# VHH binders against Beta-methylmalyl-CoA dehydratase (mch), part 35

Target 1, 351 residues: Beta-methylmalyl-CoA dehydratase (mch), of Chloroflexus aurantiacus (a9wc34)
Amino acid sequence: SAKTNPGNFFEDFRLGQTIVHATPRTITEGDVALYTSLYGSRFALTSSTPFAQSLGLERAPIDSLLVFHIVFGKTVPDISLNAIANLGYAGGRFGAVVYPGDTLSTTSKVIGLRQNKDGKTGVVYVHSVGVNQWDEVVLEYIRWVMVRKRDPNAPAPETVVPDLPDSVPVTDLTVPYTVSAANYNLAHAGSNYLWDDYEVGEKIDHVDGVTIEEAEHMQATRLYQNTARVHFNLHVEREGRFGRRIVYGGHIISLARSLSFNGLANALSIAAINSGRHTNPSFAGDTIYAWSEILAKMAIPGRTDIGALRVRTVATKDRPCHDFPYRDAEGNYDPAVVLDFDYTVLMPRRG
Below, E stands for the ipSAE of ESMFold2; O stands for the ipSAE of OpenDDE; V2 stands for 0.75 times the mean of E and O plus 0.25 times the DockQ between their complexes.

## First folded at step 17 (VHH; framework vhh_lunsekimig_d3)

Design M4 (at its last look DockQ between E and O 0.33; V2 from the best seeds 0.00; counts 0 for: pae E 5.0 > 2)
Fold by ESMFold2, look of step 17:
Structure M4 (fold): chain B 351 residues (1-351), chain A 120 residues (1-120)
Amino acid sequence: as target 1 above (351 residues)
Amino acid sequence: EVQLVESGGGVVQPGGSLRLSCAASGFTFSEYSLYWYRQAAGIERELIARITSGGSTRYVDSVKGRFTISRDNSENTMYLQMNSLRAEDTGLYYCAKPFDWYDEDVFDIWGQGTLVTVSS
């Protein structure tokens, strides 16, 4: 019908197009409780108001990844409802701290378009910005998605592939914490290991595993108001590539972050998402494991109390990570790897 | 490199049976739905059967009840059991997989085909 919105297909996008996404969202304590129940996050910053207050915050903030999923979810009906795959992320910078009671809204700009060789799909590059009720940026990022064409014979647009940043510069990070070595409670944080104790190239097996349940991955995706049909409609998906609903890639990101507590407990928050690849599909019944590598240690200008670590976290399905599964000699991902995620965390330092 | 290799084609009389095989390599076989197509001379390939990663099957009406698709994930092999063959079943038979997850070029991959001739 004329009143039903089918979402955009590849040929509907225009370079430079700005999209204001529907349904601004006030985040509630109930949303936080659901998020915690889905992932079991143990980071003290988002679990304890007294702990957050000791770092100069008003109270326990919303998890960076819940902010990300909500901002991302707003874009789905317009950008990726007819997508086959989310191909990657770049330039993901977290801004103002978000608390329960804050209202988030998202806008996007189309910054690149490329039709694929098959003539049936194309890649759309978008820059998305989430703001709170005071118009403060809480998150911005670039992502690119493979979207179906409605008409295979539709003419291709001019190809524009944007320059994608390798990482968010440390000078662009928002660092909303003040840390005192005398007042930082290592026992409550869950680890004695601070920024100073990690070394570039160090690999950390997070050891624990978590099995994905069918209802839970759908509920998580609904929590984010993410409407991508591939996660919900088995009547259609039984005829698809896999014959099953696939798990939202962001669900894997949040599982891997939660697992990373064992080994990275003092990684207070994610300050940036530098890149990410969803390397193989995930399904209900898969057990997720993870390991991390320290890619860089970055001093934050003017600060000796807190530093940044650039981290790669790799998640697997049905494959423990004591031997750090990744790529083979030919550069192909191990079939068990479902996530290759490059992000920046903030961690207290001694000096 | 992804490869699909069909085998088991040949010449049979009407009413006969054949079993086609599709040996696969270069991808995680168990995760993908897989397809059989056939092509008669001068026409486009026709999808005739599909099997999902979980084993669910679908057939076009013209082969339903006569053909059975199956898979053996431990041997990375898909099969098509063809019974009660008719002259109109003559053609090249291809196996196919959908494009790899996260592949920027979305071309399904097909094998080279195996010829089935139904003739006396």
Scores: ipSAE 0.132, ipTM 0.608, lowest interface PAE 5.0, mean pLDDT 91
Fold by OpenDDE, look of step 17:
Structure M4 (fold): chain B 351 residues (1-351), chain A 120 residues (1-120)
Amino acid sequence: as target 1 above (351 residues)
Amino acid sequence: EVQLVESGGGVVQPGGSLRLSCAASGFTFSEYSLYWYRQAAGIERELIARITSGGSTRYVDSVKGRFTISRDNSENTMYLQMNSLRAEDTGLYYCAKPFDWYDEDVFDIWGQGTLVTVSS
């Protein structure tokens, strides 16, 4: 018998199955440096310990998306190694703040299964939970992915599709900050606009574009210990669907988030991931643009110093977003749209 | 709106050649695999050729060596060069696109088809 692991195919998953993912990951300042190098994030909270301290934290925390990617990456060998596509996210909720020195581990539970009509593939729904060394939840989310079958004649599992939340309620958000209006430095943050200044329906073009390089998206994916083959092996992918390596969708999320600083600089961190869709593939050479829409303004119960904004960030490739490309009248995505990301951020209020 | 329009069909003698075209619009052509199907009278539609976005091709055995699938991304057009045509090649030929870029097994749109008749 071979000692190598071919990964799971659709028929290998069982409803209720719990998978402990290898391996635990200690996050260091080196990871932060590399992440910053990859995306150029300028958010003050993750850039400045004094700034973070002014918000009640001991130091600059790990970026929300870096946490996400690390937690996510651990799941890939067991969940999506033989996947055709990552279909979506729901119920993403960030918990305990993560700092350099923390060790993250991930566990997933299969919460749904649905074989596709062709009998060659199926959808696997998993609830993944990332915890630190103290078993505190740092992130949980639901993901569903289309996975190939090894044996087309394998019997179909009972169809179970879990109820997916549309969004994370404001009452379920973890708010780890305390904001003092007197101590919040708008100049250092990079914007004078706070929670009060945004309106539902407001659209923001983040203006700038970033071209993806082949080496950097692979470096990013490795940083997250994501082992999906389609991102790395050109020898195989030359004969594959695209004839080239596809960019990890999370890479696009982080690029878009970084771009969003221009217009949403005071969005301190992501508190929830409500939904995400990689609507089209991205490749090296593509230039990523992004725009955002404010979907909701939510006061946080018991808090007057900080609010929540539900935001949709749309990323495009090789298409500036001055006209806010999204869907046509028929509901079809613009061909240039590569990401539709619905998330909730925390932003100080004017008080 | 996604559209696939087949053309190039006609009547040809055995041993003859035809070149089919599929003009595509309404989606990023270069990022999708494309397929040719055919349907003979009284027979279920069958897949005969595929070309990936990267240009990789596959054929069913019955057309191997005779048919060539190709694409021109600059023109948003896929082609099927059919040589050494046989009577059994007679049928309606369809161009197909997957519903989504990641799922090659689900098709959202079929063209109206172009009729190929091989007869003496």
Scores: ipSAE 0.037, ipTM 0.565, lowest interface PAE 2.6, mean pLDDT 93
ESMFold2 (binder alone), look of step 17: mean pLDDT 81; pTM 0.803

Design M5 (from J5 with D100S Y103E; at its last look DockQ between E and O 0.10; V2 from the best seeds 0.00; counts 0 for: pae O 10.6 > 2, placed apart)
Fold by OpenDDE, look of step 17:
Structure M5 (fold): chain B 351 residues (1-351), chain A 121 residues (1-121)
Amino acid sequence: as target 1 above (351 residues)
Amino acid sequence: EVQLVESGGGVVQPGGSLRLSCAASGFTFSEYSLYWYRQAAGIERELIARITSGGSTRYVDSVKGRFTISRDNSENTMYLQMNSLRAEDTGLYYCAKPFSDWEDEDVFDIWGQGTLVTVSS
């Protein structure tokens, strides 16, 4: 049908192209409730308005990753509907705090294109920006995906690979909180460990595992208005590459983040996404475990009350993380690793 | 769940033969190219052979004429027949699956755990 949208194939993208994504989304308390029901996040900032108020906010904000998933989900119909792989993220930076009642919209710019050697696929680099109803940036990031060509004979575009930052500098972090040591309730937060207590190189096994249910990951993906076909249509996927529906990678991110509460409870929010890889697919029935490594401790210029921790969280399927599975000597991921997520969190400092 | 399980490794004398197997599950086996890698002690993992979904094979020079990669789609199994084995063939052998269903891709989805091949007199 001429009225249906088959999505973009690799040859449809143009360097410098701007895409306005449908549809604007007003986030509500219902979204928060559903998100909480899906992941069981226990972080105090997003769980308690009084706690958030003690940090200078008007109320409990929307979880960083819920913001991410919503902003991300809008891009899927236009960017990755015909993608065969989500290759990575870079330069993720959270901006204005998002609250229930805010309306988010996303725009993407194509900032790079590279046809693969096979001539049947290519990589599309996009810079996506989420804004609220006041046109304030709430989140921006770079994503690149491998996308199929509709016509294998379509000419290859000029290769342009953008410079990707390794990490978001501490000076570029938005710090929306003010912490008073006297008023920060460690008991309510769930941990006595603050920024000062963590060491670079420290590894934390988050211990618990969460089994993915088929209905849950689909519900999550719908919550984000992510329309990727591989997550939903078993009739098609039964005959597809995996023989079943694959779990949205973001679902794994949120599971891992939730698990990280045990060991990183005072990580208030995510300020930056430095990199992320969905190294192996996950499916319903898989049990997700996670561990984290502190990659860096960064003092925030001009602030003594809050610090930044650069953290790597690794998620595994059906493999506990007591031995911190990651890569072998050659850099190959353990087959059980399903997520390698490099991000920066904000954490109060010990006064 | 996507899985690759290697088997068939063991200890053989120089000039001997082994047949490795890679049992695959959790994906449409026939649609994917598959790869054999090996890793000797102290050396980086290296590609040694590839077989496409269509059955086309490619080998690195060091194993040409000695190794044969094949697949049985009905059994979801890839094989590596190794003849005229040498000491330098000693290593952990891995099978790999690319992420996409396209041929000639260098992005891998999953690796097996490997099977050990030891060539020793």
Scores: ipSAE 0.006, ipTM 0.277, lowest interface PAE 10.6, mean pLDDT 92
Fold by ESMFold2, look of step 17:
Structure M5 (fold): chain B 351 residues (1-351), chain A 121 residues (1-121)
Amino acid sequence: as target 1 above (351 residues)
Amino acid sequence: EVQLVESGGGVVQPGGSLRLSCAASGFTFSEYSLYWYRQAAGIERELIARITSGGSTRYVDSVKGRFTISRDNSENTMYLQMNSLRAEDTGLYYCAKPFSDWEDEDVFDIWGQGTLVTVSS
């Protein structure tokens, strides 16, 4: 039928094209309750309005990753419904604080196109911007995806590969908190370790594990209104690459962030997503573990109350992380690694 | 590094049998559907058999009833038992693993080197 939308194939994208994604979404306290029940995150900033108010906020804000999943989810029907692979992220900057009651919408621009050598697929680079009801940016990021061609004989577009940042500079971060050393409650936060106490190169095993249930990962993906069929349609996926529905990579990101509380409890919020790779598939029944490495400590100009840490968090399936699984000597990921996530957090300083 | 290595090809008379093996390494074998393809001279590779992670099998009509795909997850090995071979079965036989969504750019399905099957009298 003319009324159903099969999604875009590689040859449907045009450089400079702007896509306004459907279904603006008001985030509610109900969404927060569902998100919390799925991941069990213990960060005090998003759990406690009095704690958030002590940092200068109106009330407990929406988790940065819930904002990310909602903004990302709006793009799926237009950008990646016919994607073969989600290749990477860059330049993920969080802006205005989001609260329950705010309405988010997403627009994307095609900033790069590259047909692959097989002539059957191509890579689409998009810059996506999520805004609230006041047109304030709450999140922007770049991602690139390998998308199938509808017609293998369709002519290739001119190749354009955009320049991608390695990280979001500290000068571009939104820092919406004011930390009073006299009033910051370390006991409620859950750790005595502040920005000053972490060392570049330090590795932290988060020790705990969480098992994924089939209904839970599908519910999470639906919460984000992410319609990628590989997560839902077993009738088709029974015949697919794995014979099973696969877990949305963002579900792993949120599990890993929640696990990271044990070791990074004062990492108040994620301010940037610098890069991310989903290195192996995950399925229901897998138990997710995580570890983190401190990649950089960045002072925020003019601030002695709060600093930034650049963190790599690695998630594994069915493999505890006491020995920090990662890559071998040739650079290949350990088969147990399912996530390699590079992000920036904001953390109080002692001085 | 992901590797697939086929073996068991050879020259056989019409009506004969061969058993092909595909030894796999560098990935979680039990999680993936796996494929056998064949390529006759001057023709595109064609899918002939598939086995899912759960053991469900499918075959192209020209080999149905004659070929059997199987897998041994404890040995990371897939097999193709070929019976009642015909001259038109001659070709290079490849095993293949589907791409992973989580690999780098330009990564495609992983193929072995192939093993040659010649059916001739």
Scores: ipSAE 0.331, ipTM 0.710, lowest interface PAE 3.5, mean pLDDT 91
ESMFold2 (binder alone), look of step 17: mean pLDDT 80; pTM 0.801

Design M6 (from J5 with K97R; at its last look DockQ between E and O 0.10; V2 from the best seeds 0.00; counts 0 for: pae O 7.9 > 2, placed apart)
Fold by ESMFold2, look of step 17:
Structure M6 (fold): chain B 351 residues (1-351), chain A 121 residues (1-121)
Amino acid sequence: as target 1 above (351 residues)
Amino acid sequence: EVQLVESGGGVVQPGGSLRLSCAASGFTFSEYSLYWYRQAAGIERELIARITSGGSTRYVDSVKGRFTISRDNSENTMYLQMNSLRAEDTGLYYCARPFDDWYDEDVFDIWGQGTLVTVSS
């Protein structure tokens, strides 16, 4: 049928092009319940309305990563339906707090194009912005994806690779909490370790593992309305690169964040995504482990109650992390590493 | 380091048989679909057979019924059984593995060095 849209191929993108993505979405308490059941995240901020209220919020907010997956999912039919790799993230800034009942929509701009040497694929750089029903930014980020060409003989566009930020500056972070040391409940938070107690270079094994179930990873990806066919269509994928459906990389991000509670319980929320790489494929049956390194401690201007930590969280498959698997001397990732994620969290300060 | 090493090539008469092997290392062999390609002198490399991680096989029409691709995950080895060989089957045979989303590479399938098959005499 003429009504079926095959998605964009590399040669369909134009520098400066803007795309308004379909399917605005009101997030519901039901969505929160499903997200929680998929990952079992124990951070008190998103689990407890009284805890969130003690920090100055109206209610328990939507998890930053659920916001990310929903905003990301809206882009897939237009940006990455014909992609074969999601190569990286940059400049991911979380804005206004999102609550159940809020409606999110996403718009993207093409900010870079580079045809690959094989002449069959190219890299598209996009800046995506998610807003709520009041046009407040809830998330913006850059990602770049390798997208197939429809016609290998199509002429290459001029190469434009944008300047990508190394990290989101601390001055750009949204800090929606006020922490009262007298009223902050360390027992409910699950740890006595605050911003002051972490040291740059410290490595933390999160120790626990979680096995990915086939139905569960598909359900998660559908929850986000992410339509990337590689996650769903086994009839096609049994003939593909791996002979099975690949787990959505964001599912690994959420598993790793949830595992990080053990060791980072007072990391209230993710305020920024600085970079990220999906280094090896994941499949149902894989057991995910994670470890984190403190990359930087940042004081938030004008605040002594809360600080920021820049964190690397590395996730592995079928490989416990007591020895912190990562890269070899030549810079190659250990084959067990499936995620290298650089993000910024907000954490109460003692002083 | 990902490595693929072909072996088993040689000279064979028309109508004869030959078995090629592809020994793999440096990656989780059982997770990947694997390919055999051939390249005759002066022409482009052509895909002739593939086998998925689950064992599903596909062949180009010119070898269907004559060639059998297989794998032994316990030995990290893929095979190509070539029967009823014809002069047109002469060429350099490569095994290949698909790319896996490694950020720091131009993304191309990983290839072996090739093993020569000559059907003559």
Scores: ipSAE 0.127, ipTM 0.613, lowest interface PAE 5.3, mean pLDDT 91
Fold by OpenDDE, look of step 17:
Structure M6 (fold): chain B 351 residues (1-351), chain A 121 residues (1-121)
Amino acid sequence: as target 1 above (351 residues)
Amino acid sequence: EVQLVESGGGVVQPGGSLRLSCAASGFTFSEYSLYWYRQAAGIERELIARITSGGSTRYVDSVKGRFTISRDNSENTMYLQMNSLRAEDTGLYYCARPFDDWYDEDVFDIWGQGTLVTVSS
């Protein structure tokens, strides 16, 4: 049909091109409820308005990852509909706090292009920015994807590969709240451990596992208005590589984050996404476990009430993490590892 | 510069053995799956074996039990041990690197130049 959109292929992208993504999304308490039902997040900041208010917010904000998934989902029809691989993220920075009632929209700028040697595909680098109804940045990130060409004979664009940051500097972090030691309720938060109590190199097994249901990951992906075909159409995917629908990688991220509450309960929010790798695919029926390592402990300039922790959370499927599975001596990922997620959280300090 | 260089090809009699090497440079070798392809004269290039970053291997039926794919991350080298070679194994053998391990598509970022294997009596 002439009225349907086949999406963009590699040769359709132009360096410097700006894409306005459909559709703006007003986030409601219903979204929060569904998100909570999907992942069972217990973080106090997003669970309790009084708790959030004690930190200077007007109410419980939208979870960082829900914001991420919504902003990300809008990009899929235009950026990665014809993608064969999601290669990575960098420079993820959260900005203005998002609340129920806020309307998010996303724009992306093509900041890099590189055709693969086979001439069949290329890599598209995009800088995506999510804003609220006041045009305040709520999230920005760089993403790059491998996209098919429609015409293998289409000319190759000039190769431009953008600089990708290894991590977001602490000076670039947005700290949207303040902590008063007198008002921070450790009992309500669910942990007595604060920023000061964690050490670089510390590893935490989050212990519990969560089995993915087919309807759940699809519901999650729909909640985010992510239209990636591989997550939904079993009729087509039955004939594909895996013979089944693959789980949206972001779903694994949120499961792992939720699990991380046990051990990192006072990680109030995610301030940055430094990198993420989906090392193996996940499917319905898989049980997700997770463990975390503290990669860095960073004081925030000018602040003594809040610190930043750079954290690596590793998720596995059908393998408990008591022995912290990651890489072997040769650098190979454990085959059970499905996520390697590098992010920065904000955590109160002991006054 | 990202590069793959195949070696080890040659002429062997049927039933003989060869060991091919694919030397990699310019990227973090241990993080990538690698593939062996071959192309016989007048025939389209075909996938014959794969080894993931995690060490998982796959083979096409025609080489199962005869070929073994392996890797040495310390040497940034992938290998293909070929035993019980047949005339139909004759061809140019390529190693290839994908960008992402998730989709296992016939699309690759980097190809080697190939090494010729000739099986003849």
Scores: ipSAE 0.015, ipTM 0.347, lowest interface PAE 7.9, mean pLDDT 92
ESMFold2 (binder alone), look of step 17: mean pLDDT 81; pTM 0.807

Design M7 (from J5 with V107L; at its last look DockQ between E and O 0.45; V2 from the best seeds 0.00; counts 0 for: pae O 6.0 > 2, grease 24.22 > 24.2)
Fold by OpenDDE, look of step 17:
Structure M7 (fold): chain B 351 residues (1-351), chain A 121 residues (1-121)
Amino acid sequence: as target 1 above (351 residues)
Amino acid sequence: EVQLVESGGGVVQPGGSLRLSCAASGFTFSEYSLYWYRQAAGIERELIARITSGGSTRYVDSVKGRFTISRDNSENTMYLQMNSLRAEDTGLYYCAKPFDDWYDEDLFDIWGQGTLVTVSS
């Protein structure tokens, strides 16, 4: 049909192009409830309005990753519908706190293009920005994807590869709350360990595993209004790469984050996404485990009440993480590793 | 590191049979579709057979009824049973894995070194 949208192919993208993504999304308590039902997150900040208020917020905010998934999902029809690989993220910064009732919209700018040597695919770099109804930035990030060409004979664009930050500097972090030692309830938070108690290089096995169900990962993906085909249509995917529906990588991120509560309960929110790699696919029936490593311990300038932890969370499928599976001696990922997620969290200091 | 190693090639008379093997390592074998390609001299590489993780198979018309693709997940090995071989089946045979990332299996494959099949009287 002439009225259907086949999505963009590599040759359709132009450097500097701005894409306004459909559709604006008003987030409600219903979304929060569904998100909670999907991942069972126990973080106090997003679970309790009184707890959030003790940190200077008006109410419990929307979970950082729910914001991410919603902002991200809007980009899929225009950016990655014809992608063959999601290559990575960089420069993820969370901005204004999002609350139920807020309406999010996403815009992306093409900031890089590189045709691959095969002439059939290319890499598209985009800077995506999510804003609320007041045009406040709630999240921005860089994403790059490998996208197929519709016409293999289409001319190659000029190669432009943007500079990608290794991590978001601590000075660029938004810290939206204030911690009072007197008002911070460790018992309610679920852990006695604060920023001061963690050490660089420390590894934490989050112990528990969660098995993915077919219906729930699809429900999650729909919740985010992510329309990637590989997640939904078994009739087609049965004959596809894996012979089954693949789980949205973000679903794994949220599962891993939820699991990380055990060991990182006082990681209030994610302030930055430094990098992320979906190293292997996940499917329904897989059991997700996770472990984390503290990569950096950063004081926030001008603040003594709250600090930042740069964290790597690794998720595995059908493999407990007691031995912290990651890479082998040659640098190759363990085949059970399905996520390598580098992010920065905010955590209260002991003061 | 992802590795595919083909074996089983050789010289055979028309009407003969060969069984090719593709030994795989470095990835979760059971979760991927796998492909057999071949390349005759002076001709572009062509897809000849596919097997999904679920065991669904497809063949190009030229090999239908003669070739059978199969897999043994316990051994991380894919096979191609070739019967009633013809001169036109001569070529280098490759097994392939789709690119590790998640959207389209048709555009990006990892290749083995190939095994030579020669059908000659």
Scores: ipSAE 0.021, ipTM 0.375, lowest interface PAE 6.0, mean pLDDT 92
Fold by ESMFold2, look of step 17:
Structure M7 (fold): chain B 351 residues (1-351), chain A 121 residues (1-121)
Amino acid sequence: as target 1 above (351 residues)
Amino acid sequence: EVQLVESGGGVVQPGGSLRLSCAASGFTFSEYSLYWYRQAAGIERELIARITSGGSTRYVDSVKGRFTISRDNSENTMYLQMNSLRAEDTGLYYCAKPFDDWYDEDLFDIWGQGTLVTVSS
């Protein structure tokens, strides 16, 4: 029928195209409860309204990653329904704090196009912006995705690969909290270690593991209204690359963030996503572990109460992380590594 | 480094049998569907058989009932048993895995070097 939309194929995108994505979404306290139940996150900022109020917020905010998944999910029917892979992220900057009751919508712009050498796929670079009901930016980021061509003989577009930032500069971060050192409750936060106590190059094994359940990863992906069929339709996927439904890469991001509480409990919120790679597929039955490395400590101009910490978190499947699995000498990821995630967190300072 | 190495090809008379092997390394073999393709001279490669990670099989109609695909996940090896061979089965036989796109680099289906099967009277 003319009323059903098969999604875009690579040749359907044009440089500079803007897309207003369907289905604005009001986030509810019910959504927060489902998100918490799926990941078991223990960060006090998103768990406790009195804790959030002590940092100058009205109440416990929506988790940055739930915001990310909802903003991302809006883009899927238009950008990546016919995609093979999500290749990476850059320049992810969180803006206005999101609370239950806020309504999010997403718009994207095509900022790059590159046909792959096989002539059967191409890479689409998009800049996506999520806003609330007041038109305040809550998140912007770049991602690039490999998308199938409908017609292998379609002519290639002009190749444009955008310049991608290595990281979001500390001067560009939104820092919506104020911290009183005398009043910050370390016991409720769950750790005595503040920004001052971490060292660049320090590696932290988060030690715990979480097994992925089939119903839960699909429920999580539906919570974000992410329609990528590869996560849901086994009738098709039994003939596919794996013979199984693949877990949404963002589900791994949230599992890894939740695991990182043990070792990074005062990393209150994610302020930026600098880079990310989904390095190997994940499936129900896999047990996710994680470890983190402190990549940089950044003072925030004009602030002595809160600092920024650039972190790499690496997630693995069925491989504990006491020896910090990563890349081999040739730069290839260990087959157990399923996520390489470079992000910036906000953490209170002692002084 | 991902490798697929075919073996077992040769010359056989019509009605004969051959067993092809595909030894795989450099990826988590048990997680992937795997394929056999064949290519006659001057023609595009054609998919002839597929086996999923769970062992479910599919065949193109021209080989159904004559060819059997199987896998041994403990040995990282896939097989193609070819019986009742016909002249039209002559060609290079490739094993393949679906492309892996989890790095910045472009990846597409990875093919072995091929093993030649010649069916002639």
Scores: ipSAE 0.166, ipTM 0.626, lowest interface PAE 5.4, mean pLDDT 91
ESMFold2 (binder alone), look of step 17: mean pLDDT 80; pTM 0.800

